VH-VL binders against UPF0305 protein MTH_811. Designs and how they scored, part 25

Target 1, 155 residues: UPF0305 protein MTH_811, of Methanothermobacter thermautotrophicus (o26902)
Amino acid sequence: MKGSDALIMALRNMAATLGVYDLMEVRVFLERSCRFVQERYRAIYVDAYMSMVVDSVLDLKAGFSGTPEMDDARYSLRDALKRLDEINAPTIVGLTVLYRTYVKGEPLHPPGTPFPGGFEVEKKDGVHYCPVKDKQSDNPEALCDICIARQSPLP
Below, E stands for the ipSAE of ESMFold2; O stands for the ipSAE of ESMFold2 at other seeds; V2 stands for 0.75 times the mean of E and O plus 0.25 times the DockQ between their complexes.

## First folded at step 12 (VH-VL; framework fv_cemiplimab)

Design z5 (from y6 with heavy chain G50A; at its last look DockQ between E and O 0.96; V2 from the best seeds 0.71)
Fold by ESMFold2 at other seeds, look of step 12:
Structure z5 (fold): chain C 155 residues (1-155), chain A 123 residues (1-123), chain B 107 residues (1-107)
Amino acid sequence: as target 1 above (155 residues)
Amino acid sequence: EVQLLESGGVLVQPGGSLRLSCAASGFTFSSYSMTWVRQAPGKGLEWVSAISGSGGRTYFADSVKGRFTISRDNSKNTLYLQMNSLKGEDTAVYYCAKEGEWPQLRYSYFDYWGQGTLVTVSS
Amino acid sequence: DIQMTQSPSSLSASVGDSITITCRASQSIRYYLNWYQQKPGKAPNLLIYAASSLQSGVPSRFSGSGSGTDFTLTIRTLQPEDFATYYCLQSYITPLTFGPGTVVDFR
């Protein structure tokens, strides 16, 4: 069985036992991760991410059968697992990061997610752009270093 | 359909120990976190303890931390509450509760409860 | 820990009345607030989750509102089966905390 098939199987097994207390833990983790975001946007960010978590779990519970995307040289699965362990990420956060990054090829924030200053995550020419990727390097709990989105270019 | 049945509630002396069970049926037990809630006679509801579907995460109210442990046997569809160093204030009806369904589960609600088992701590 | 209060602690009402019950949290719990109904000798039954979402099978005469710290449960056209004790539950963070309850008695 290929590494990608093993990943999908592991993610489905993880999703099978996730529940309300796991969701509470991811919300607390996100609120901590967003503590440097302007207060009026924190609820929006947390709710958007929670919706993505729920959708990811539902997709895995429904039985994903597609071919996972191959690793990009910049985004090693081994490095992502090491990073998630370093920040002591909740299991459901790890599941969501791995599913979005290596199975769907999607950024950790959905396109259209708002940021201060009127910026948002965009997709142009098959590439996702995040307006704040470079600015999150000061947050030790941020996962931007393993997100597939590139930094948005200056206007 | 979903059924939860608590058992094991009896009269015990202060300082004693007791194990409660909750037998589950009508759903895939390992897919759901489970919660214990208690209610002292004539009083309100108190959240006591919870356990994740896999059993890997446990949670406790401050009033019982260090005295109670929670476990589950997913092969037997059974939830347990081990209660040690019992006090008079632990006298209550103990309910087990099941979390709700995806996707609404993110709102953190409990949809099914057992009928409860009475624990009385008295000399 | 988040403390929850309810008001009133009890009330008397007649069939057909409209009543309201208030629940307050000691800090913001956003919309993570549930309402439960409990009849004597029975386990609680979920009415409302997420402050305002009606649980499947619950009559539409029940409604919830509020966010942050202040929440209200409203029962319109009170029925004989609605005489019970009502509890709010914050499900924002562990330890989860119930309000002390509101007893709704027949007048």
Scores: ipSAE 0.598, ipTM 0.840, lowest interface PAE 1.5, mean pLDDT 83
Fold by ESMFold2, look of step 12:
Structure z5 (fold): chain C 155 residues (1-155), chain A 123 residues (1-123), chain B 107 residues (1-107)
Amino acid sequence: as target 1 above (155 residues)
Amino acid sequence: EVQLLESGGVLVQPGGSLRLSCAASGFTFSSYSMTWVRQAPGKGLEWVSAISGSGGRTYFADSVKGRFTISRDNSKNTLYLQMNSLKGEDTAVYYCAKEGEWPQLRYSYFDYWGQGTLVTVSS
Amino acid sequence: DIQMTQSPSSLSASVGDSITITCRASQSIRYYLNWYQQKPGKAPNLLIYAASSLQSGVPSRFSGSGSGTDFTLTIRTLQPEDFATYYCLQSYITPLTFGPGTVVDFR
């Protein structure tokens, strides 16, 4: 209960001092993390994620006041913090992951993010589906293991 | 209104040290990263150093790395540049610059600059 | 490090002219390109960010274009206050690097 208040306050305090050089760190991190995809998909993905990062920071600066209940073991806060530390994620990436996962209850890829083959992140029957979740299992910098989205049922 | 005021530029001998200050007002100083840019007389602009809003991350151009340090005192709204082992090529006007505002900050720009302070390194 | 070049190094123009300045990066910087104007003895002023977005208060006679490695600043209907030096800046990665500048002189 009080844990969610502490998380929100920690995220707000982190957001208060983020600036242009933190955004450069995110861009470099994301482009490196997506090295396995073709250039045009990387640019679209990085731009979409950067928009989500900016929106998350703005929400935190404006004082977002509600949180969903954090009760799914799939995105345990403890596991997320350990994972972010393991990959040396930039502070602002960590803030965005924690905010999106545990405050908003939203996937790490925005809905509509395009992927090769014309697939995208989508929401069906209240569940988010990611077309590449299973393919990311061998990428040590991917965060799919703490993302609320499930693998799309694709052939 | 946003104001940035550099000070501390003087004539100094080669090998000497000097600390520049940049006094900030009109904005929440700790919320913004700050940047030093210099310009040798009659020459172009050169990015020198930067520091995050909290002071926890710093960045330097190769030409000054190991000789310059950057710091800030958020309680005094002041940015500093400590310059050691000064060389003739460090002679320049030194500007401090403020990054822009969210959300456009994602495009990485600097909207306010101080008037500059002249550092001259000459024997 | 990303090297930036500008062309021309200088030009002479009259009030009312339209001029074009180009900037080139040694590798793709996508759209992370600023344009600054500087008058003698003064600090630079931001004109354009994100290659083509005008900073608040900048007249519409200024425009920017390009992405990747090649960028252009255009000034239409040059005014007396536009005689200055213009710099591009890549803000894609540190170290940030400026172009060498283009001096726009009154003819």
Scores: ipSAE 0.646, ipTM 0.873, lowest interface PAE 1.1, mean pLDDT 84
ESMFold2 (binder alone), look of step 12: mean pLDDT 92; pTM 0.939

Design z6 (from y6 with light chain S91H; at its last look DockQ between E and O 0.76; V2 from the best seeds 0.68)
Fold by ESMFold2 at other seeds, look of step 12:
Structure z6 (fold): chain C 155 residues (1-155), chain A 123 residues (1-123), chain B 107 residues (1-107)
Amino acid sequence: as target 1 above (155 residues)
Amino acid sequence: EVQLLESGGVLVQPGGSLRLSCAASGFTFSSYSMTWVRQAPGKGLEWVSGISGSGGRTYFADSVKGRFTISRDNSKNTLYLQMNSLKGEDTAVYYCAKEGEWPQLRYSYFDYWGQGTLVTVSS
Amino acid sequence: DIQMTQSPSSLSASVGDSITITCRASQSIRYYLNWYQQKPGKAPNLLIYAASSLQSGVPSRFSGSGSGTDFTLTIRTLQPEDFATYYCLQHYITPLTFGPGTVVDFR
């Protein structure tokens, strides 16, 4: 009955029926979310995100030994679920967001993900920083508002 | 020993309805997305429809949207294609196909196909 | 929707020839391209996935190359059993689309 155990079990159940069509829906979602990104960066971003999605599904299918404990700040889970529902996120995108945010404690963009201007996602003193979090505030399909990363300080 | 066996193809009049079945064995059916592909006589392959492992997510070609539905019964290991408002252009051999395995699904491939069942729409 | 074209539409070849079939997409599909072989009266068989990866059990005389919009299937040292129609398929996004096919006639 524990909240973290219930979440992990729900994610594993979802992962069990995901397939090639769900992966195509991620690509459609990313194409729309990145429609204003330069083409070179878009391809790199799509590849990185797809790798993260596939790895998340594989972790859940394998039972992921040594899974980190979910912290008790579960109030944000309800906000994340509401946000995912508002944008009609594909099931597999929702799984990836919830897994990364509440099971792994990792940002939605992997460290090293490149952005225009030579900026990238980085980790300093245990905190993840995203160079474009504030710039995504007017993109209705961006999930930055529920991402664990903070806005990078100006260089 | 993956096996897919389509059935239900018959001669049907235009405007009629028909349900095709695909019996699956040799794998955990509910874990895999399934696909229908058709081929008109002497013509190329056309993707028709796809369905997620749970059955909750479905996908259709423009040529069949609103007329065809796809479903599955995971307790019977069976995939279905319900075809309504049939037209002469729907005359084809209909194949079912299984998606590949994780982690190789990153490569987006279908590894097993059935033998096909012929649907003929003619007066 | 992503449109796929193939060239040539047909060709005739002899045992031992090396042949090349080209597939083009109307927009980038990166490497999400499969090649299928279909023999008369039979279902298609997967030859190549991810543009260049050979499916298990497929002879090494088959190879694929390309990315983005332009893709090539090559059959080296053509054998009598290679008489068939060959289709490319994009799996990047729905709706999935096949190329129109290339008929390889064995003389």
Scores: ipSAE 0.668, ipTM 0.875, lowest interface PAE 0.9, mean pLDDT 83
Fold by ESMFold2, look of step 12:
Structure z6 (fold): chain C 155 residues (1-155), chain A 123 residues (1-123), chain B 107 residues (1-107)
Amino acid sequence: as target 1 above (155 residues)
Amino acid sequence: EVQLLESGGVLVQPGGSLRLSCAASGFTFSSYSMTWVRQAPGKGLEWVSGISGSGGRTYFADSVKGRFTISRDNSKNTLYLQMNSLKGEDTAVYYCAKEGEWPQLRYSYFDYWGQGTLVTVSS
Amino acid sequence: DIQMTQSPSSLSASVGDSITITCRASQSIRYYLNWYQQKPGKAPNLLIYAASSLQSGVPSRFSGSGSGTDFTLTIRTLQPEDFATYYCLQHYITPLTFGPGTVVDFR
């Protein structure tokens, strides 16, 4: 089997025993990670991310997955694993990051994720843009440094 | 059909130990987190403990932390609650509960409960 | 730990009444609140999850509302089978905690 097939199978093994307590741990992690966001927008952000987490786990449990993709220039698997270990990420967070980044080739926030001021994650010319990526550089629990999205350009 | 059958509830002396079992059928046991909830006679519900599908993560109420251990044998489709240093306030019906299904599981709820097993702690 | 309270602790009502039970958390739990019904000698059963979502098979006379710290369960046209004890449960963080219960009794 291919290297990408080995990654997908490893992710499926991780997903096989995840449940409500694991989802609670992810949610608590996300709530803490966006504690600087206004409460209303924090709820929307957490819910959007949790939907993406659930969809990622469902895909892995059912065997439905996207086309494997690796970012060999900017987002190395070694750096992602190191970062996840540094923040002691919950199993689901690690699974979701690896699935989104290296199987789907998508940012950690899906396109259309809303932010204050009516901004959102966008895809333009094959590149994903996040309106808040640069603002998160000083947050020690943020995963923006391994997210494939770039900072949105000025209007 | 999902079924959960608790067993092992008996009369036990204070300071004693007891292990409860919950036999599961009708679903892929290792894919689901499991929970123990108890209810003292004539009293309300109290969450006691939870365990991940693999058994690697466990959670406890403060009232039992350090005295109770939760485990599972996925090859036998069985959930366990080891109860040590038992006290009178541990007298209760003990229920096991199964978490809900993906994808709605994100809302954190228990969809199936056993009939319960009575533990009585008295001298 | 998050403490949960319920009001009232008990109430008496007649068939056809509309009743309201409230649940309060000691800190925000957003919508991570379930409602359970329990009849004597029976295991609890889930009525409402996510504060306001009706579990499959639960009659539409049951509804839930609220977020943050204050939550309400409403039964609009009370039926004979609704005389039971009702518990809220927070699923926001471990340890999970139930409210003390509300006994709904026939008047």
Scores: ipSAE 0.639, ipTM 0.862, lowest interface PAE 1.0, mean pLDDT 82
ESMFold2 (binder alone), look of step 12: mean pLDDT 91; pTM 0.930

## First folded at step 13 (VH-VL; framework fv_cemiplimab)

Design ko (from z2 with heavy chain R57S W102S L105S R106S, light chain R30S W92S; at its last look DockQ between E and O 0.66; V2 from the best seeds 0.00; counts 0 for: pae E 2.9 > 2)
Fold by ESMFold2, look of step 13:
Structure ko (fold): chain C 155 residues (1-155), chain A 123 residues (1-123), chain B 107 residues (1-107)
Amino acid sequence: as target 1 above (155 residues)
Amino acid sequence: EVQLLESGGVLVQPGGSLRLSCAASGFTFSSYSMTWVRQAPGKGLEWVSGISGSGGSTYFADSVKGRFTISRDNSKNTLYLQMNSLKGEDTAVYYCAKEGESPQSSYSYFDYWGQGTLVTVSS
Amino acid sequence: DIQMTQSPSSLSASVGDSITITCRASQSISTYLNWYQQKPGKAPNLLIYAASSLQSGVPSRFSGSGSGTDFTLTIRTLQPEDFATYYCLQSSITPLTFGPGTVVDFR
């Protein structure tokens, strides 16, 4: 079967057994991953990510099928799986990242997510721009290097 | 209709062992986390243990860690609680409970409960 | 572990009364708080989840509020079937912890 079909099927199978205790573990992971975010924004970002996780799991449980976005070596499935393994991401976090990146073609920060300085993730001409992508390169638990968004020119 | 039925509660001596079962029907069992809650006679509710839908992750209250194990057989729609090294303080009605349907904002709650099974630990 | 307290431990009320039960967590649990009702000899029933969301089939006279560490359950026009014990449950992190309960007795 095609690579994209195999990925979607694998994600749907993994999502089938996820529930409330898995979501509690995601909360713990997200609190840790956002520990370098300014304190006043941490709750906002954890809540935004939790909403993204829930939406992804619900879509996959409902049997959603989609076509993966085009990628290149920077966004390869192999690199994403390696990165998720390096940070010991919980299964549901890994599932969500792969779903958003390779099925929806959407950035890991939802559009409209606020950042310090009044900036936010924007979509222009089909391309997502993230104001903080380059800022996160030294965070060992950040996933920006596998996110499809490009660095905004005015961070 | 969601139904949960606990069984296996009996009188047992201190230091003994007992396995409780919870038979589930009316929902896709493997899609939901399950939990055990107990209530000692005349006392409040105490969360005992939880298990993920796959059975891959398990969780326990400090009062039972190392003595109890939780498992599930998704092919039989059955949840289990294995209780070892039982003490008098384990005397309680044991309930199984199902995680709630698609909760808004991913909040954790338990919407359906069984009727309970009584475990008595007495010399 | 998160300690939960409830106040009052018991109260007496009449049909038609409005009553309030409070629950307090030893640390912030955001809105991960649930309320349960239990009648003698029966399993608990879910009333409120996520601090303020009413479970399907629960009468609108029940309401919940609060965030962080302080939460309330309100019953606005007490009915005969509402005489029961009420428990809060924090579900923010394992181990999950119940409050000690509030007994609502007939005056």
Scores: ipSAE 0.405, ipTM 0.738, lowest interface PAE 2.9, mean pLDDT 81
Fold by ESMFold2 at other seeds, look of step 13:
Structure ko (fold): chain C 155 residues (1-155), chain A 123 residues (1-123), chain B 107 residues (1-107)
Amino acid sequence: as target 1 above (155 residues)
Amino acid sequence: EVQLLESGGVLVQPGGSLRLSCAASGFTFSSYSMTWVRQAPGKGLEWVSGISGSGGSTYFADSVKGRFTISRDNSKNTLYLQMNSLKGEDTAVYYCAKEGESPQSSYSYFDYWGQGTLVTVSS
Amino acid sequence: DIQMTQSPSSLSASVGDSITITCRASQSISTYLNWYQQKPGKAPNLLIYAASSLQSGVPSRFSGSGSGTDFTLTIRTLQPEDFATYYCLQSSITPLTFGPGTVVDFR
């Protein structure tokens, strides 16, 4: 069994009992995590993250078996788990981060997520680019340091 | 066929205690959050309490916090509501409800309800 | 806590009418808004979830719309079985809150 297979099985077992109340906890967590975002964009970002969380949970419950696509993981699985514990992340947030990062190889912001100035997360030549990754480096509750996306180049 | 069967509703004196049960069948019980909703005679619906599929997270309306507890036994497919320090205001039909199916990228909430059990708090 | 209001509190209608019921949240709940129908002596039944998605087995004359704070349930071509009380429910955050209900009676 490949390492990603063992991880997805563990994540599926964790997801088996997740439901609507867990999603409500995630919304509270995400609103707090996006508190540094300008108010007019905050609802958009929370909704985009919630959609990603819901999709990840549904994928795991349905037995999704997509191929991993990794370009750069700055942290080992142990380091990611430590980071998630440090921010007291809800179980479903941790599950989503691990699934997206280590099984799917996708950024924590879905492609197309809007940001101020008309920027968005995009995928180019197999690499995901996030317009705000470097800006989040001093946010203690941000997870950008373990996200696979790279900072978008300056125009 | 999904079934939810509440039981335990009786006449109780103020200050008394009562435990309600909700027997579940026809679905994988531990995969779904469960909820208690009540309705006082002639009044609207009031959400009372909720519990995650594992039982690890519980939630309460302000009107019952500290007096009610919610639990589940996933090996028995049963949801419980322990009601302590009962007041006249707690008189209601109590329904258990199942979290809805997740048809695509969203969740549907409370798609199946039990028949209700009447709790009467009176001297 | 999120307060929910409904309008109207009651209405009288005839078979064949089209009616609308509105529900308003005190803060944004995105599309986490559900509609329930309840007949006397019975448990509520889910009609609409996610603001606009029709529950399985619910007739297409029911529709829902809205996002954020303002939501509408529409019943086109009212049928005899549609005379009931209708509740909205926000399921965005705990504590979950129902609207106060809208009674739809025979005119």
Scores: ipSAE 0.426, ipTM 0.767, lowest interface PAE 2.8, mean pLDDT 81
ESMFold2 (binder alone), look of step 13: mean pLDDT 92; pTM 0.944

Design q1 (from z2 with heavy chain Q104K; at its last look DockQ between E and O 0.95; V2 from the best seeds 0.79)
Fold by ESMFold2 at other seeds, fold request of step 14:
Structure q1 (fold): chain C 155 residues (1-155), chain A 123 residues (1-123), chain B 107 residues (1-107)
Amino acid sequence: as target 1 above (155 residues)
Amino acid sequence: EVQLLESGGVLVQPGGSLRLSCAASGFTFSSYSMTWVRQAPGKGLEWVSGISGSGGRTYFADSVKGRFTISRDNSKNTLYLQMNSLKGEDTAVYYCAKEGEWPKLRYSYFDYWGQGTLVTVSS
Amino acid sequence: DIQMTQSPSSLSASVGDSITITCRASQSIRTYLNWYQQKPGKAPNLLIYAASSLQSGVPSRFSGSGSGTDFTLTIRTLQPEDFATYYCLQSWITPLTFGPGTVVDFR
C-alpha cells in the first residue's frame, strides 16, 4: 500500500481507540497553550479547537478518506512526526494535526476562529491566513510551523 | 446489553498485592476508554485510574500513582487493576466504568458501571 | 486539581416534593459536569451529562443546569425510588473529581 494509504490507515486505527482521557489531554494541552490569554478569548478558542478535534476524530471513525494534501504542507511527514514527539503532543492532538495537514489540507485552527483585535483565520484565493502565526514562533509548544496557514498581512 | 463484572476483591494484608479484573460484554471493548472508581465504606466516590481503548495511555489519581497499574486485554474483553503496596486506605468497593458514545462523548461521561468488588486491606 | 463541593450534605423530603442539589467547582469546568445517583449496595447510575443533558432512560423529573463553576440538579415530584445519594463529577481534566455526595432521605 502507498505511504499516504498507510498514514490514513494508521490515523483510522488510532481514532478507533480515542476517548474521554484523550479529550482531557487536549484540554490540558490547551490550558498550557493559552495560560496568558484573557478568559473570554480562551473560552472561544478552546471551543473552536475542541470542535476541530472532535470533527477530525468523527471523520476518521466514519472512514472518510481524502486525497493527501502533501503538496500544501510545509513539513514532510517524517519531520512533523519528529516535531510532535519532541513536544510530547497528546496522541489525539497528533492525530488531528496529521489529519488536517496531510489529508484535508486545512489549517490547525478553523476559519473564523476569533483572536484579539477582531482578527480571524481566513481563506483567500485557496490560501489560509492566520493572524498569529508569526507571534507563535518563539512558543515551544506551538504547532504553527506545521500549520499550512500563512501569516495574515497587516493592513 | 452492556455488562461489566468486576472480580478479585478479597481480604489482603497491608503491603500486599492484588489484581482486579473487569469482564466486559455487549460492546466493542477496544473502542472504549475504561475507568476504575472506588468507594471506601461509608464514604464517597473516588476516581482511581483510566485507560485508553488501545491500552497505551494510562491515568492515575495521586493517591495510587506508583502503586497501581492499569491494563487491558482486548482479546479477552477484560480490564485489570494491579494494586501493589496496599494500605488500609485502599479498602473500598472498586467499580469499573465504560465511557459514553461519540459524538456526545465530547462532554466526557461514563454511562455503564459494574456492581463492584470489595477489597479489604487489614491485618 | 479541581475541587468539587456539594450542598446540602443531606436532606429529608417527602414523595411529591421538588428538591435542588448544588455542586460547585474550584475553577471553570464549562459544562463538563455529570450527575450520578447511587442506592446503598448498588453501583452509581448516570443521570445527567454535559451539565443538563438527560441520560437515556432517566425520568424527565430529573433536570440539570449550570455552567462554569455552579451547577444544580433538580428532582421534581420526588418518587419513592429517588431516595438515594447523589454525586456530581467533573470530567473536564484529570484527575477526575467527585463531589462529596448529597444524601436524600425519605420522611
Scores: ipSAE 0.755, ipTM 0.931, lowest interface PAE 0.6, mean pLDDT 86
Fold by ESMFold2, fold request of step 14:
Structure q1 (fold): chain C 155 residues (1-155), chain A 123 residues (1-123), chain B 107 residues (1-107)
Amino acid sequence: as target 1 above (155 residues)
Amino acid sequence: EVQLLESGGVLVQPGGSLRLSCAASGFTFSSYSMTWVRQAPGKGLEWVSGISGSGGRTYFADSVKGRFTISRDNSKNTLYLQMNSLKGEDTAVYYCAKEGEWPKLRYSYFDYWGQGTLVTVSS
Amino acid sequence: DIQMTQSPSSLSASVGDSITITCRASQSIRTYLNWYQQKPGKAPNLLIYAASSLQSGVPSRFSGSGSGTDFTLTIRTLQPEDFATYYCLQSWITPLTFGPGTVVDFR
């Protein structure tokens, strides 16, 4: 069985048992991770992330089938698992990160996700750019290290 | 039809132990997080504990942490609450509750409750 | 922990009245608020989730509103079966916390 098939199967099995307490853990995790985000934008950011988490769980419950291959792996599966363990990521956060990174090939924040100052995640020439990636380097609980997006260029 | 039935409530002395059960039917038990809520006589509702569908993740109110444990046997469709070092303050009707359905579950709610079982902690 | 309060603690009303119960959280819970009805000797019943979404089978005379820290349950045209205790519940984060309840008595 291919490595991607084993991953998808494991993620589907995990998704089958996720519920309200896992969702509450995401909210706690996000509030902890967003301590550097301005207060007026935290609600918008949390809602966007929660929608991305819920969509990921629903896709897996519906039996999403797809094997996007990534030629430009920025973070190996082994390294991603180590990172998730280091930050004690909730199960549902880990599921979402692995699904987005290795099954969909999408950044942790989809294009159009708003950030303070009117900036957003962009996709140009097949590459995703995140306006806050470098700023998160001081946040030990951020997952930007494994996100496929690169730092947006300075204007 | 979803059914939840608690059992095991009895008179127990302070310092004693008791195991409550919640028998579930009418749904795929292992797919749902389950919750215990209690209500002291004449008082309001208090969340006690929760458990994930797999049983691998558990949650407790501070008032019971270290004294109570929660578990489930998915092969028997049964939720358990093990209560140790019981105090008079633990006297209550204990309810089990089932979480709601995806996708509405995003908003975190409990749609079905059992009828409750009375635990009395008294000499 | 998120503390929940309710107002009033009790009220008296007649069949046909419209009443309003309020619930306040000590910090923002967005819209993660449930309303439950409980009659003596019975389990609670879910009325509203997500602050304003009516649970299936609940009569349309019940409605909820609010977000952030302030929430309202409204019952229009009270019926005899509506005399009960009403609890709000925040389900934003653990530990989950209920409001202290509002007793709605027949006048």
Scores: ipSAE 0.756, ipTM 0.931, lowest interface PAE 0.6, mean pLDDT 85
ESMFold2, look of step 13: ipSAE 0.747; ipTM 0.931
ESMFold2 (binder alone), look of step 13: mean pLDDT 92; pTM 0.945
ESMFold2 at other seeds, look of step 13: ipSAE 0.743; ipTM 0.929
ESMFold2, fold request of step 14: ipSAE 0.747, 0.755; ipTM 0.930, 0.930
ESMFold2 (binder alone), fold request of step 14: mean pLDDT 92, 92, 92; pTM 0.939, 0.939, 0.940
ESMFold2 at other seeds, fold request of step 14: ipSAE 0.751, 0.733; ipTM 0.930, 0.919
ESMFold2, look of step 15: ipSAE 0.745; ipTM 0.929
ESMFold2 (binder alone), look of step 15: mean pLDDT 92; pTM 0.943
ESMFold2 at other seeds, look of step 15: ipSAE 0.742; ipTM 0.926

